# Designs tried in a protein design chat: VH-VL binders against Ras guanine nucleotide exchange factor D (gefD). Part 38

Target 1, 231 residues: Ras guanine nucleotide exchange factor D (gefD), of Dictyostelium discoideum (Social amoeba) (q8is19r433to663)
Amino acid sequence: GSNIIAQQITIIDNEMLMAIPPSQFLHKSFSKESKSPQFHDMVSKFNEWARWTSSEILSKEKLVERVVTLSFFIDLAKSCVELGNYNAANAIVGGLNHSSISRLKLTWERLSTKVTQDYDRLLSLFDLSMNYKNYRDEIKSTKAKIIPYLGLFPKDLIAIEEGNDNFTNNNLINTEKFRLLYQTIKKIQSYQQPLFTFKTSEPIKQYLKNISNGLSEEKDFHSISHKLEPR
Below, E stands for the ipSAE of ESMFold2; O stands for the ipSAE of ESMFold2 at other seeds; V2 stands for 0.75 times the mean of E and O plus 0.25 times the DockQ between their complexes.

## First folded at step 16 (VH-VL; framework fv_ontamalimab)

Design z05 (from y03 with heavy chain M105F; at its last look DockQ between E and O 0.95; V2 from the best seeds 0.88)
Fold by ESMFold2, look of step 16:
Structure z05 (fold): chain C 231 residues (1-231), chain A 118 residues (1-118), chain B 112 residues (1-112)
Amino acid sequence: as target 1 above (231 residues)
Amino acid sequence: QVQLVQSGAEVKKPGASVKVSCKASGYSFTRYGINWVRQAPGQGLEWMGWISTYVGRTFYAQKVQGRVTMTADTSTSTAYMDLRSLRSDDTAVYYCARDRWYEGFDVWGQGTTVTVSS
Amino acid sequence: DIVMTQTPLSLSVTPGQPASISCKSSQSLVYSDGNTYLYWYLQKPGQPPQLLIYKVSNRFSGVPDRFSGSGSGTDFTLKISRVEAEDVGIYYCMQETQLPYTFGQGTKVEIK
């Protein structure tokens, strides 16, 4: 079931989160892969989760199989949210929202009502409006383990860097800027906690670590999607 | 802090319509959907439908489908339930309840009594 | 529609004594995601329902430890280890495994 897969995804994402030293968030180091390799490993895996979602759905030539696969990924994103893995959940939702997937009307209309409700709930959670207000409210929860959406931290850190000068009008150090940067990094570190609750399934984990092998490239998604549902 | 406040009691004739409002406060209105549940006098609870306050999609219980319309106004943080062609067996207290996803209905409105009599 | 059947329909309890309420569904409440969508609500006199238990056995925030839920498949139980005066009201089970969501007929709990 989707709970078991979500657990393995969460193990993988947490290993990558735990490996990121705070220096990779300093001085906009995250903007250069050579200065932030562990950060970029996790970003790359985020993009792989999204591409995996889209590619698996598009690989199903039969409508019935495609509906089952679409339903599975919606359930998987929900299972990730339940485990506190918002990073993987958001990646999967991104794959579901790809234009090549969202256009598959025959597939989407055959979802059960329960799966359709869950998709709408995922959309509301990851709504971009008001600086991700719904997501930011969600991660204030009392869940024991949270793997946050990684891409939000660079946005916050860039906003602090660009919205504040290093020096005041009197050429004094702007201590408020550096306080804001420190608070953001401490928030990141608060999520870097060990994960003790899930048993590793080595066959599943190996499959998930190597999912890029054999996936369709994003450049091909539109062509495949049109062939499956020409309208 | 989180509240759902419903409109007041209504008395209606058979064949009329009623529109119950449910105003949310203390949270992001589009974050969670709204369920509507009714309770006839001395009876149990009956789910009527659900609306996504984000997308506007609705699902209705079959026994009221065709007579009910649920809407949400994000500008006023208010959900509405419009029940048409009222019958005497529609006499009930109507509740709105917040959809907390897998955690169930975590916040309920105070209820709106709708009485259908001649 | 999934039919939810509660027993007993009424229960008189001496304060401080345990109470147990059964809920049976007409089909399994286990969903393909591995969850069982069974909930318990309490409706105190003159009040709207309030959530007690979600997904069989999880107590909602602020619900006292004396409330516990258990069960699987089609058979579920709510237990109150020590009934207090504030526990008086009607208890409902509900399922969210499929639409329409359905409630049991309710169990009225009162103090002798």
Scores: ipSAE 0.854, ipTM 0.938, lowest interface PAE 0.6, mean pLDDT 91
Fold by ESMFold2 at other seeds, look of step 16:
Structure z05 (fold): chain C 231 residues (1-231), chain A 118 residues (1-118), chain B 112 residues (1-112)
Amino acid sequence: as target 1 above (231 residues)
Amino acid sequence: QVQLVQSGAEVKKPGASVKVSCKASGYSFTRYGINWVRQAPGQGLEWMGWISTYVGRTFYAQKVQGRVTMTADTSTSTAYMDLRSLRSDDTAVYYCARDRWYEGFDVWGQGTTVTVSS
Amino acid sequence: DIVMTQTPLSLSVTPGQPASISCKSSQSLVYSDGNTYLYWYLQKPGQPPQLLIYKVSNRFSGVPDRFSGSGSGTDFTLKISRVEAEDVGIYYCMQETQLPYTFGQGTKVEIK
C-alpha cells in the first residue's frame, strides 16, 4: 500500500535533509550548486518525485490502469502528509498538477469520490496564496517529525536578505535582519532530526533512489498526454 | 478560538426552502472543507454532504441530491446549505462540521433547528 | 452504502466501572492506502457531537486516556476504562472509507 512507499520516500528525504550542513543556507549559498551540493541533491530529488508522478501516470495506455495510477499517487501524497513529509507530498502534488496530467479529463472524472476529496484537500494544503498560509499553518503542528518543503527556505532567506540592509542609516549593524536570518536557520535545523519510526525496505528504497533511470523525459509529456487523450 | 457559528432556528412550510449559514473563525477558511450533518428529533446523525471550501466541489448524500446546494463564500468565511422542497421529515437539527481530513470532524457548529410543519 | 451497526443501543453504567461499545460495518473499512477510517463521536446532552477517536485507535487532542478504540476490518470497539459523570451521552461510530459517510445508530450511555 501507499503507506509503505511513503515511509521509504520519507527515509530517503530525511537522509538528504540530515546531510545538508547549515553553511549551505548562509550567504545565499543555495544559489550555487558548487556551494550547496547537499541542498541541491534534495531539490533534484524533489523534482524526481514530481517527474516520477507524471511519468508513471502517462505510462498507462489503458484508461483503467491510468485511473488506478492517478488514485495511487493521490493516496501516496496523503500518506506523505500523514507522516509529516511535506516535501515529497508537495512534489507529488506538483506532478499531479503538471499541465500534461491535469488535462486528462477522462482519467480525472473516473476517480472515486474519496480520492477526489483527498486531491482537493491536498490542493488546499499546498495553496500558494497568502505566502503559502495553509502550509505554514500546517507545519506549526505538533507532529513528532516534519520534513518541510525546502523550496520555501531559499524564498524566505532571499526575502530577508533583499528586504533589509545590513546596516542602519547611521552604519550600525541591523540586528533585526540578523535575528530573522538566525531564526530561519534555527528552524531549518529543528527539522534535521533522526527518524525513529520506520523500518527500511532496501529493495523498495533502491527502486525509489533509481526511479529516474526509467522515466519519460518531461519534454515528451505533452506528446504522450495528447496521444492518450486527444483533444 | 476556532469556531463555527450557525444561523438561528427556522420554521418553514412544506415546499419552502431554507438556507443555513455556518460562519468560520479562528482559522484559514479555505484550509478545511465543511460537512453538513442533520439529526431528526430523537434520532441519530445523518451525513448530508461535503464541500471543499478551496475548490468549491460538493458531494451530496443521495437522499438529498437534487434538493440541496452547498456553497462557500471565502470573502466572509461562511458556508451555506440550501435545502429546497422541504418535507415534514426534513425537520431536524442541522450541523456544519469542519473537515479535518483523516482526523475526522473536529469542530462542529452549535446546530440550527429547522422545523417543517403544515 | 456501508451500514454501521452499534451494540448495545443503550448502556447503564455504575460510576467508575468500565463500558464497552461495539460497532460493526457491513464491509471492511480498510482502505487501499492501508488505513482504516473508523471514528467515534460523543454527543453530550444538549450539545453538538465531539470527536473522540479517529482512525480506529487515535485519541483526538484533549480526549482523556480512559477512552480507547480498537478493532480491525469490520469489528470495532470503544472502551471507557472508568466511566465518569461527564461521559454521559450518545456515542456514534462513523466511517469515512467511502462516501456517503455513515454513522452507527448511536449508543446512549447513562449513569445508574
Scores: ipSAE 0.853, ipTM 0.937, lowest interface PAE 0.6, mean pLDDT 91
ESMFold2 (binder alone), look of step 16: mean pLDDT 94; pTM 0.958

Design z06 (from y03 with light chain N35K; at its last look DockQ between E and O 0.95; V2 from the best seeds 0.85)
Fold by ESMFold2 at other seeds, look of step 16:
Order: structure tokens, then sequence, then C-alpha cells
Structure z06 (fold): chain C 231 residues (1-231), chain A 118 residues (1-118), chain B 112 residues (1-112)
């Protein structure tokens, strides 16, 4: 079921999160792959989760199978949220929101009311408006383990770097800037915790680690989508 | 403090309509949907419907389908339930409740008594 | 619609003694994600309902540990290990496995 797959995705994402040394968040190192390879590995996997979601739905030529697959990925994103894996959940929601998926009216209208309700809840959680306010409020929860949406930290760190001078008007070191940077990095480190709650399924884990081999390229999604549901 | 505060009691004649308001405070209104639940005198709880405060989608219980409209105004953080063509068996206390997703209805309004009689 | 049936409908209990409430659904409440969306609410006299238990057995924040939920499939139980005077009211089970959401008829718990 979707909960077992969500657990394996979370194991994979946490392994990548644990592997990122703090230096890759310093001095805008995340802007250059050669200075932040582990960070970029996780970003790449985020994009793979999104592409996997879209590609699997588009691979189902029969409407009934496509509806089942769409329902599965909505349930999978929900399961990731419940496990505290907001990174994978956001990636999957991104794949569901892809224009080539959202246009599949025949598929979307056949979802159950509960699945449709859950999709609306996911959209609300990952709403971009007001600097991801709903997401930021969510991760203040009491969940014991969180894998945060990785892409938000570079935005926060760049905002601190570009929004604050290194020196005050009196040519003294701007200690407030460095305090803000320190707090953000400590927050990232607080998420780098081991998992203790899930059993690894090596066959499923290996499948998930290698999903890119069978996926359609994003450039082809629109063409495939139109063949499935022409307009 | 998270709160849902509802509009005051209403007395209506059969055939009229009623619009109950539910003002949210203490949280991001678009983060969670709103359920509407009613309770006739001496009776149990009856779910009437749900609204996504973010996308505006609604689902209604079949018994009230066609007579109810639920809306949300994000600028005032207020949800509304408009029930038309009132009948005497619509006499009830009407509650709004926050949809905390997999945790259920965690915060409830104080209730709005609607009395439908001649 | 999923019909939720509670037993007993009324329960008188001596303070400090245990209480047990059963809830049966007309269909399995196990959803396709493998989870069971069964909830318990308490409505104290003159108050709106309040959440006690979510997804069968999880206590909501601030709910005392004398409340516990259990069950699977179609059969569910709420237990109060030691009933206190503040626990009086009507207890409802409710399902969110499918729309429309449906409640049990309620179990009124009173002190002897």
Amino acid sequence: as target 1 above (231 residues)
Amino acid sequence: QVQLVQSGAEVKKPGASVKVSCKASGYSFTRYGINWVRQAPGQGLEWMGWISTYVGRTFYAQKVQGRVTMTADTSTSTAYMDLRSLRSDDTAVYYCARDRWYEGMDVWGQGTTVTVSS
Amino acid sequence: DIVMTQTPLSLSVTPGQPASISCKSSQSLVYSDGKTYLYWYLQKPGQPPQLLIYKVSNRFSGVPDRFSGSGSGTDFTLKISRVEAEDVGIYYCMQETQLPYTFGQGTKVEIK
C-alpha cells in the first residue's frame, strides 16, 4: 500500500539528508554543484519523485488504471506528510500539479470524493503564497521526525545574505546577520536525525533509487497527455 | 488561541433561508477546511458538508444537497453556511468545525441555534 | 452511506470504575491507504463536541491517558479506565473513511 512505499521513500530521503555536511549551506555553496554535491543529490531526487509521479500516471493508457494511479499518488503524498516527509510530499504534489496531469479532466473527475478532498488538503499545505506560510506553520508540529522541503533553505539563506550588510553604518561587524545565518543552519541540523521506526525493504528501496531508468522525459509529457485525453 | 466564533441564534418560518457565519481566528484560515455539523433537539450529530477554504470546493450530504451553499471568505477568515427552503425538521444547533485533516475535527464553534416554526 | 452503531446507548457508572463503549460500522473502515479513519468525540452537557481519539487509537492533544481506543475493520471500542465526574456526556464514534461522514447514535455516560 501507499504507506509502505512512503516509508521507503522516507528512508531514501533521510539517507540523503543525513549525508549533507553543514558546509554546503555556508557561503551560498548550494548555488554551485561542485561545492554542494550532497545537497544537489537530494534536489535531483526531489525532481525524480516529481517526474516519477507524472510519468506513472501518463503511462496508463486505460482510464480506469489512470484513475487508480492518480489516487495512489495522492494517497502516497498524504502518507509522506503523515510520516513527516514534507520533501517527498511536496515533490509528489508538484508532479500532480504538472500541467500535463492537471489537464486530464476525465481522470480527475472520476476520483472519489475522499481522494479529491485529500488533494485539496495537500494543495493547501504546500501553497506558495505568503512565503509558504501554511507549510512553515505545519513544520512547527510536534512530529518526532521531519524531513523538511529542502528547497526552502537556500531561499532563506540567500534572503539573509542579500538583505543584510556585513557591516553596520558605524563600520562594525553586523552581528545580527551572522545570528540569522547561525539560526537557520542550526534548524537544518536539527532535522538531520536517524530513523528508528521503519523496516527497509531492499527490493522496493532499490526500485525507488533507480526509478529514472524507465521514466518519460518531461519534454514529452504534454504530447503523451494529449494522446491520452485529446482536445 | 484558535477559535471558531459563530453568528447568533435565528428564528425562521418554513420556506425561509438562514445563513450562519463562522469566523476563524488564531490560525491560517486557508490551511484547514471547515465541516458543518448539525444536531436536532435531543438527537445525535449529523454531518452536512465540507468546504476547502483554500480552493473553495464543497461536498454536501445528500439530505441537504440542492438546499445548502457553503462559502468561505478568505479576506475575513469567515465560512458561511446558507440553508434554503427551511422545514421544521431543520430545527437544530448548527456547528462549524475545523478540518485538521487526519486528526479530525479538532476545533468546534459554539453552535448556532436555528428554530424553524410557524 | 456507512452506518455507525453504538452500544450501549446509555451507561451509568460508579466514579473510579471502568467504562467501555462499542462502535460497529456497516462496512470496513480500512481505507485503500491501509489506514482506518475512526474517531471518538465527547459532547459534555451544554458544550460542542470535542475530539478524544483519532484514527482508532491515537489520543488527541490534552486528552487524559485514561481514554484509550482500539479495534479494526468494523469493530471498535472506547475505554475509560477510571471514570471521573468530568467525563459525563454523550460519546460519539465517527468515520471519515468516506463521505458523507457519519456518526454513531451516541452513548450517554452518567454517574451513578
Scores: ipSAE 0.807, ipTM 0.914, lowest interface PAE 0.8, mean pLDDT 91
Fold by ESMFold2, look of step 16:
Structure z06 (fold): chain C 231 residues (1-231), chain A 118 residues (1-118), chain B 112 residues (1-112)
Amino acid sequence: as target 1 above (231 residues)
Amino acid sequence: QVQLVQSGAEVKKPGASVKVSCKASGYSFTRYGINWVRQAPGQGLEWMGWISTYVGRTFYAQKVQGRVTMTADTSTSTAYMDLRSLRSDDTAVYYCARDRWYEGMDVWGQGTTVTVSS
Amino acid sequence: DIVMTQTPLSLSVTPGQPASISCKSSQSLVYSDGKTYLYWYLQKPGQPPQLLIYKVSNRFSGVPDRFSGSGSGTDFTLKISRVEAEDVGIYYCMQETQLPYTFGQGTKVEIK
């Protein structure tokens, strides 16, 4: 079920998170893949989770199968949130929000009321307004393990770099700038913790690591979506 | 501190309407939905409906479908329940409760007594 | 609608003794995600309800460990290992497996 899949996704995401050395966040290294390969591996996987979500729904020609698949991915995102994996949950929500998916009115209208409630709850969590206020409040929770949405750390680090000079007016080191950078890096390191409660299912893990095989290309999503629901 | 503060007691005639308010504080109002639950005198709890404070979607219990409207005003962090065509069996304490998702209704308002009497 | 049936409807307990409340649903509360959305609430005299247990057996934050929930499918139990004066009130089971959400009729717990 979706809980077992969410656990394996979380194992995969955590392995990538733990592999990122702090140097990849220094000097805007995250702007270049050659300077931040582990960071970019995790970003790439985030995009794969999103594409997987959209592609699987679009692969279901029959409406009943498509409704079941849409319901599964909403439940999967919910399970990821419950496990503290906000990175994968946000990726899946992104895939559900893709224009090729959101236009599938026949599919969306057949969701149960419970699944529809859960989708609304996911949307509120990942709302962009107020600098991701709902998400940022959520990750202050007492959950034992959090895998944060990785994409916010470059945003925060760029804001610190561009909002502060390296030197004061007296040509001394601006210690406040470097204190802010240090605090941000320490925060991501606080999330780099092992998973002690999840059992690996090697067949499921290997499937998920190779998820891109057989997926439709994003450039084709709209045409596939139109064939499925021509309106 | 997270709180839901409800409007005061109401006395209404049969056929009238009542609008109960539920003002949230101490958290981001759009983060969680709101349930409405009522309790007739000496009776148990009855779920009335749910509203997403972010999307505005509502689901109502069948017993009150067509007579109830639930709304949310994000600018004032206030949810409302408007119950129309009141009957004597609508006499109850009406509670709003925060939808903490899979963790349930974790914060409740103090209740609003609505009395429907001729 | 899922009907929730509690037994007993009233329970008088000597302080320090255990109490047990049964909740039965008219259909399985296991949702398609494999999770069971069964909850327990306590309404103390003159107060709104408060959450005790979520998803069968998880104690809500701040709830003492003398409260425990168990069960599966259609049969659920709330246990209080040693009833204290502050535990007096009406206990409700409730399901969120499907809309409409439904409560049991309540179990009044009193101290002798």
Scores: ipSAE 0.822, ipTM 0.919, lowest interface PAE 0.7, mean pLDDT 91
ESMFold2 (binder alone), look of step 16: mean pLDDT 94; pTM 0.957

## First folded at step 17 (VH-VL; framework fv_ontamalimab)

Design b1 (from y03 with heavy chain R57K; at its last look DockQ between E and O 0.95; V2 from the best seeds 0.84)
Fold by ESMFold2 at other seeds, look of step 17:
Parts: structure tokens; C-alpha cells; sequence
Structure b1 (fold): chain C 231 residues (1-231), chain A 118 residues (1-118), chain B 112 residues (1-112)
């Protein structure tokens, strides 16, 4: 089931999260891969989770198989949320929202009512409105382990850097800016906790680490989607 | 504090309709859907349907399919249940309950008594 | 529709003694994600229902540890280790594995 796959995804994402030193978030280092290699490894994997989701659905020529695969990825995103892996859950939701997937009307209309409800719940959780308010409220929960949506931190850090000068009008250090940066770094560090509860399945982990091998490229998604459901 | 506050008791004649409101407060209304559950006098609980407060999608129990419409107004954080063609066996207390996903129905309204009599 | 059957329909319990309520479903409540969507609710006199247990055995926040849930597949049990006066009411099992959601008939628990 999807819970076993979600556990391995969470092991992989947590290893990458634990490897990011705080220096990669300073001085906009995250904008340059050479200055933030561990951060970019995790961003790359996020994009890979999203591409994997879209590519697997598009690879199913038979409608019945495509519906099963779509249902699986919705269940997988939910399993990731239950484990506290919001990073992978949001990546999978992003893959489901890709225009080449969302247009597959024949596939979407055959989902069960339970899967349809679960997708709605995922969409509401990761809704962008009000600066991700639903997501930000969600991660204040008491879950023992949270792997946050990584893409939120660059947005917050850029806003702090560009909205605050390093020095006040009196040529003093702007302590408010450094307090804001410190709070963001503390939040990241609070999520960098080891996992103790899941056993690694090395065959599954190896497959998930090498998932980009054999995936369709995003540039091909549109043509594949139109062949599957012409209109 | 999170709460659901429902509209007051109603007395209706057979064939009429009733619209029960459920106003949410203390949380982001579009984050969680709403279930409607009813309880006839001296009887158990019966699920009537679910509405997404995010996109407005609905699923109804077959027994009330065709007679019920559930809506949500995000501007007032209020869900509504409109039950038409009332029968005497629709006499019940009607509850709204927050859909907390895999954790179940965690917050319930106080209930709205609907009495259908001649 | 999944039929949920509770036994007994009524319990009279000496204060401080245990109580046990059975819930059986007409088909497996195990979902493809590995979860079992079986819930327990308590309706105290004059109150709306309140959530006690979600997904078979997880106590909802603020629920005393004298309540425990167990079971698998089609057979489930709610146990109250020591019944207190405030536990009086009607207990319902409910499934969310598929729509429509369905409740058991209820088990009335009272103090003798």
C-alpha cells in the first residue's frame, strides 16, 4: 500500500533535510546551487516527486489503469500528510495539478467518492491563498515529525532580505532584520530531527532515488496527454 | 475557539422545505468540509451528506438524494442544508459536523430540531 | 452500503466496573492506504455527539485513557476500563471507509 511507499519517500526527504547546513539559507545562498548544494538536492527531489506523479499517470494508456494510478497518487499524498511529510505531499499535489493531468476528464470522473474527497482535502491544505494560511496553520500541529514544504523558506527569506536594510538611518545594525532571519533558521532547525520509526526497504529506496531514470520529460507531457484523451 | 452554531428550531408541514444554517468560527472555513447528520426522536444517527467548503462539491446519502441541497457561503463562513418535500419521517435533530479528514467529525453544531407535522 | 451492527444495544454497569461494546461491519473497513476507518462517538444526554476514537484505536484529544478501541477487518470493540457517571450516554461506531458514512444503531450505557 501507499503507506509503505510514503514511509520510504519520507526517509529520503528527511535525509536531505538533515543534510542542509544553516549557512545555505544565509545571504540568499539558496539562489546559487554552488553555495547551497544540499538545499538544491532537496528542491531537485521535490521536482522529481512532481514529475514522477505526472509521468506515471500519463504512462497508463488504458483508462482503468490510469484511474488506479491517479487514485494511488492521491492516496500517497494523503499518506505523506499523515506521516508529516508535507514537502512530498505538496510535490505530488503539484504533479496532479499539472495541466496535462488536470485535463484528463475521463480519468478524473471515474474516481471513487472517497478519493475525490481526499483530493479536495489536499487542495485545501496546500491552497496558496492568504500566504499559504491553511498549510501554515497545519504545521503548528503537535505531530512528532514534520518535513515542511521547502519552497516556503526562500519566499520568506527573500521577503526579509529585501524588506529590511542591514543598517538603520542612524548607522546602527538593524536588529529586527537579524531577529527575523534567526527565527526562520530556528524553524528550519526545529524540523531537522532524526526518524526512528520506519525500516528502510533498500529495493524501494533505490527505486525512488533513481526515479528520474525512465520518466517522460515535462516537455512531452502535453502531447502524451492529448493522445490519451484527445478532447 | 472552534465552534459551529446552527439556526433555530423549525416547525413545518408535509411538502414544505427547510433550510438549516451552520456558521463556523475559530478556524479557516475553507480548510475543512462539513457533514450533515440527523437523528430522529429516540433513534440513532444518520449521515445525510458532505460538502466541500473549498470547491462546493457535494455527496448525498441515497435516501435523501434529489430532495437535499447543501451549499457553503465562504464570505459568511456558513454552510446550509436545504431539505425539500418534507415528510413526517424527516422529523429529527439535524447536526452539522466539521470534516477533520482521517480524524473524523471532531466539532459538532448544537443541533437544529425540525418538526414535520400536519 | 456498509451495515454497522452494535452489541449490546443497552448496558447497565455498576460504577467503577468495565464496559465493552462490540461493533461489526458487513464488509471489511480496511482501505487501500492501509488504514481502517472505524470511529467511536459518544452522545451524552441532551448533547450533540462527540468524537472519542478515530481509526480504530486512536483517542481523540482530551478523551480520558479509560477509553480504548481495538479490532480489525470487520470486528471492533470499544472498552471503558472503569465506567464513571459522566460516561452515561449512547455510543455509536461509524465507518468512513466508503460513502455513505454509516453508524451503528447505538449502545446506551447507564449506571445501575
Amino acid sequence: as target 1 above (231 residues)
Amino acid sequence: QVQLVQSGAEVKKPGASVKVSCKASGYSFTRYGINWVRQAPGQGLEWMGWISTYVGKTFYAQKVQGRVTMTADTSTSTAYMDLRSLRSDDTAVYYCARDRWYEGMDVWGQGTTVTVSS
Amino acid sequence: DIVMTQTPLSLSVTPGQPASISCKSSQSLVYSDGNTYLYWYLQKPGQPPQLLIYKVSNRFSGVPDRFSGSGSGTDFTLKISRVEAEDVGIYYCMQETQLPYTFGQGTKVEIK
Scores: ipSAE 0.812, ipTM 0.914, lowest interface PAE 0.9, mean pLDDT 91
Fold by ESMFold2, look of step 17:
Structure b1 (fold): chain C 231 residues (1-231), chain A 118 residues (1-118), chain B 112 residues (1-112)
Amino acid sequence: as target 1 above (231 residues)
Amino acid sequence: QVQLVQSGAEVKKPGASVKVSCKASGYSFTRYGINWVRQAPGQGLEWMGWISTYVGKTFYAQKVQGRVTMTADTSTSTAYMDLRSLRSDDTAVYYCARDRWYEGMDVWGQGTTVTVSS
Amino acid sequence: DIVMTQTPLSLSVTPGQPASISCKSSQSLVYSDGNTYLYWYLQKPGQPPQLLIYKVSNRFSGVPDRFSGSGSGTDFTLKISRVEAEDVGIYYCMQETQLPYTFGQGTKVEIK
């Protein structure tokens, strides 16, 4: 079921998280791929999870198959949340929220009540309001291991750097700014812990690592979506 | 501290309506939905419905479908359950409970006693 | 609707002794994601229900380890290894595998 797939996604995401050295979060290095290749590998995979979600749903010409596929991805995102993989969960939610998917009214109205509830819970978790308040409250939970939404750290680090001068009005080093940066980096590092809970399924892992092969291009999503459910 | 505080006891005549409030505090109200559960005197628990505090979507138990309306006011962090065309067998304690997703109903209000008598 | 049946409906326990409550569902509670959405609640006298166990066997935060849940498919059990005076009340199993959510009839646990 979706638990097994979510476990393999979490192994893949954790391997990428473990590979990011702290230097890639310093001096806005994350803004340049040459200075942050491991960070960008994980961002690229995040986008691949999202594109995979949209492309799989759009590949189903028959309504019943499309409903089953939509339901599977909602359950998959939930399974990722249960495992503490908020990065992949948010990516999948992003793929579900793509305009080419959200417009598929015939498909969405056929969801079970349970899946409909679960999607609402996922949307509320990753809501942007009040600087991601729901998500930030969630990751303070008691889960032993989490993989955080990676894209939020550059936002936090940029806000610290642009909201604080490097020097005080007295030309002294602003040590509070650098303390804030350090605390954020240490928080990221606290998530970089090995997994011991899941067994690797090599066939599933290889499929997931190579998922971008054969996916529809995002530029084609709109056209495919309108062919599936015209108005 | 997470709390759900409900409105006070109500005494109603058959055919009337009642609106029970459930005010949330200590957490982001839109993060978790609200279940409504009732318990008739000396009886077990009966789920009545669920409301999304995020978008306002509702699902109702079939037994009360058509007589119940659940709403949520995000500006006051308050959920409401409006039960119409009251009958004597609607006499119960009505609970709101926070939907903690796969963990179940983790926080419950204190209950609101609704008595329907002529 | 999924019917939840508890046995016994009442039991009287000597303090310090174990107690066991059975819950059976009219259909499998295993959901397509691989989870089983079976829950246990305790309602102490004069109080609202409180969550004890979620998804068959997971103790909710702050619940003593003398409470344990087990089971699969349609057959589930709540055990209290050593009943204490504060464990008195009515225990309910409940499912969230599908809407509508449904509760068992309740099992009243009292001290001899």
Scores: ipSAE 0.804, ipTM 0.912, lowest interface PAE 0.9, mean pLDDT 91
ESMFold2 (binder alone), look of step 17: mean pLDDT 94; pTM 0.958

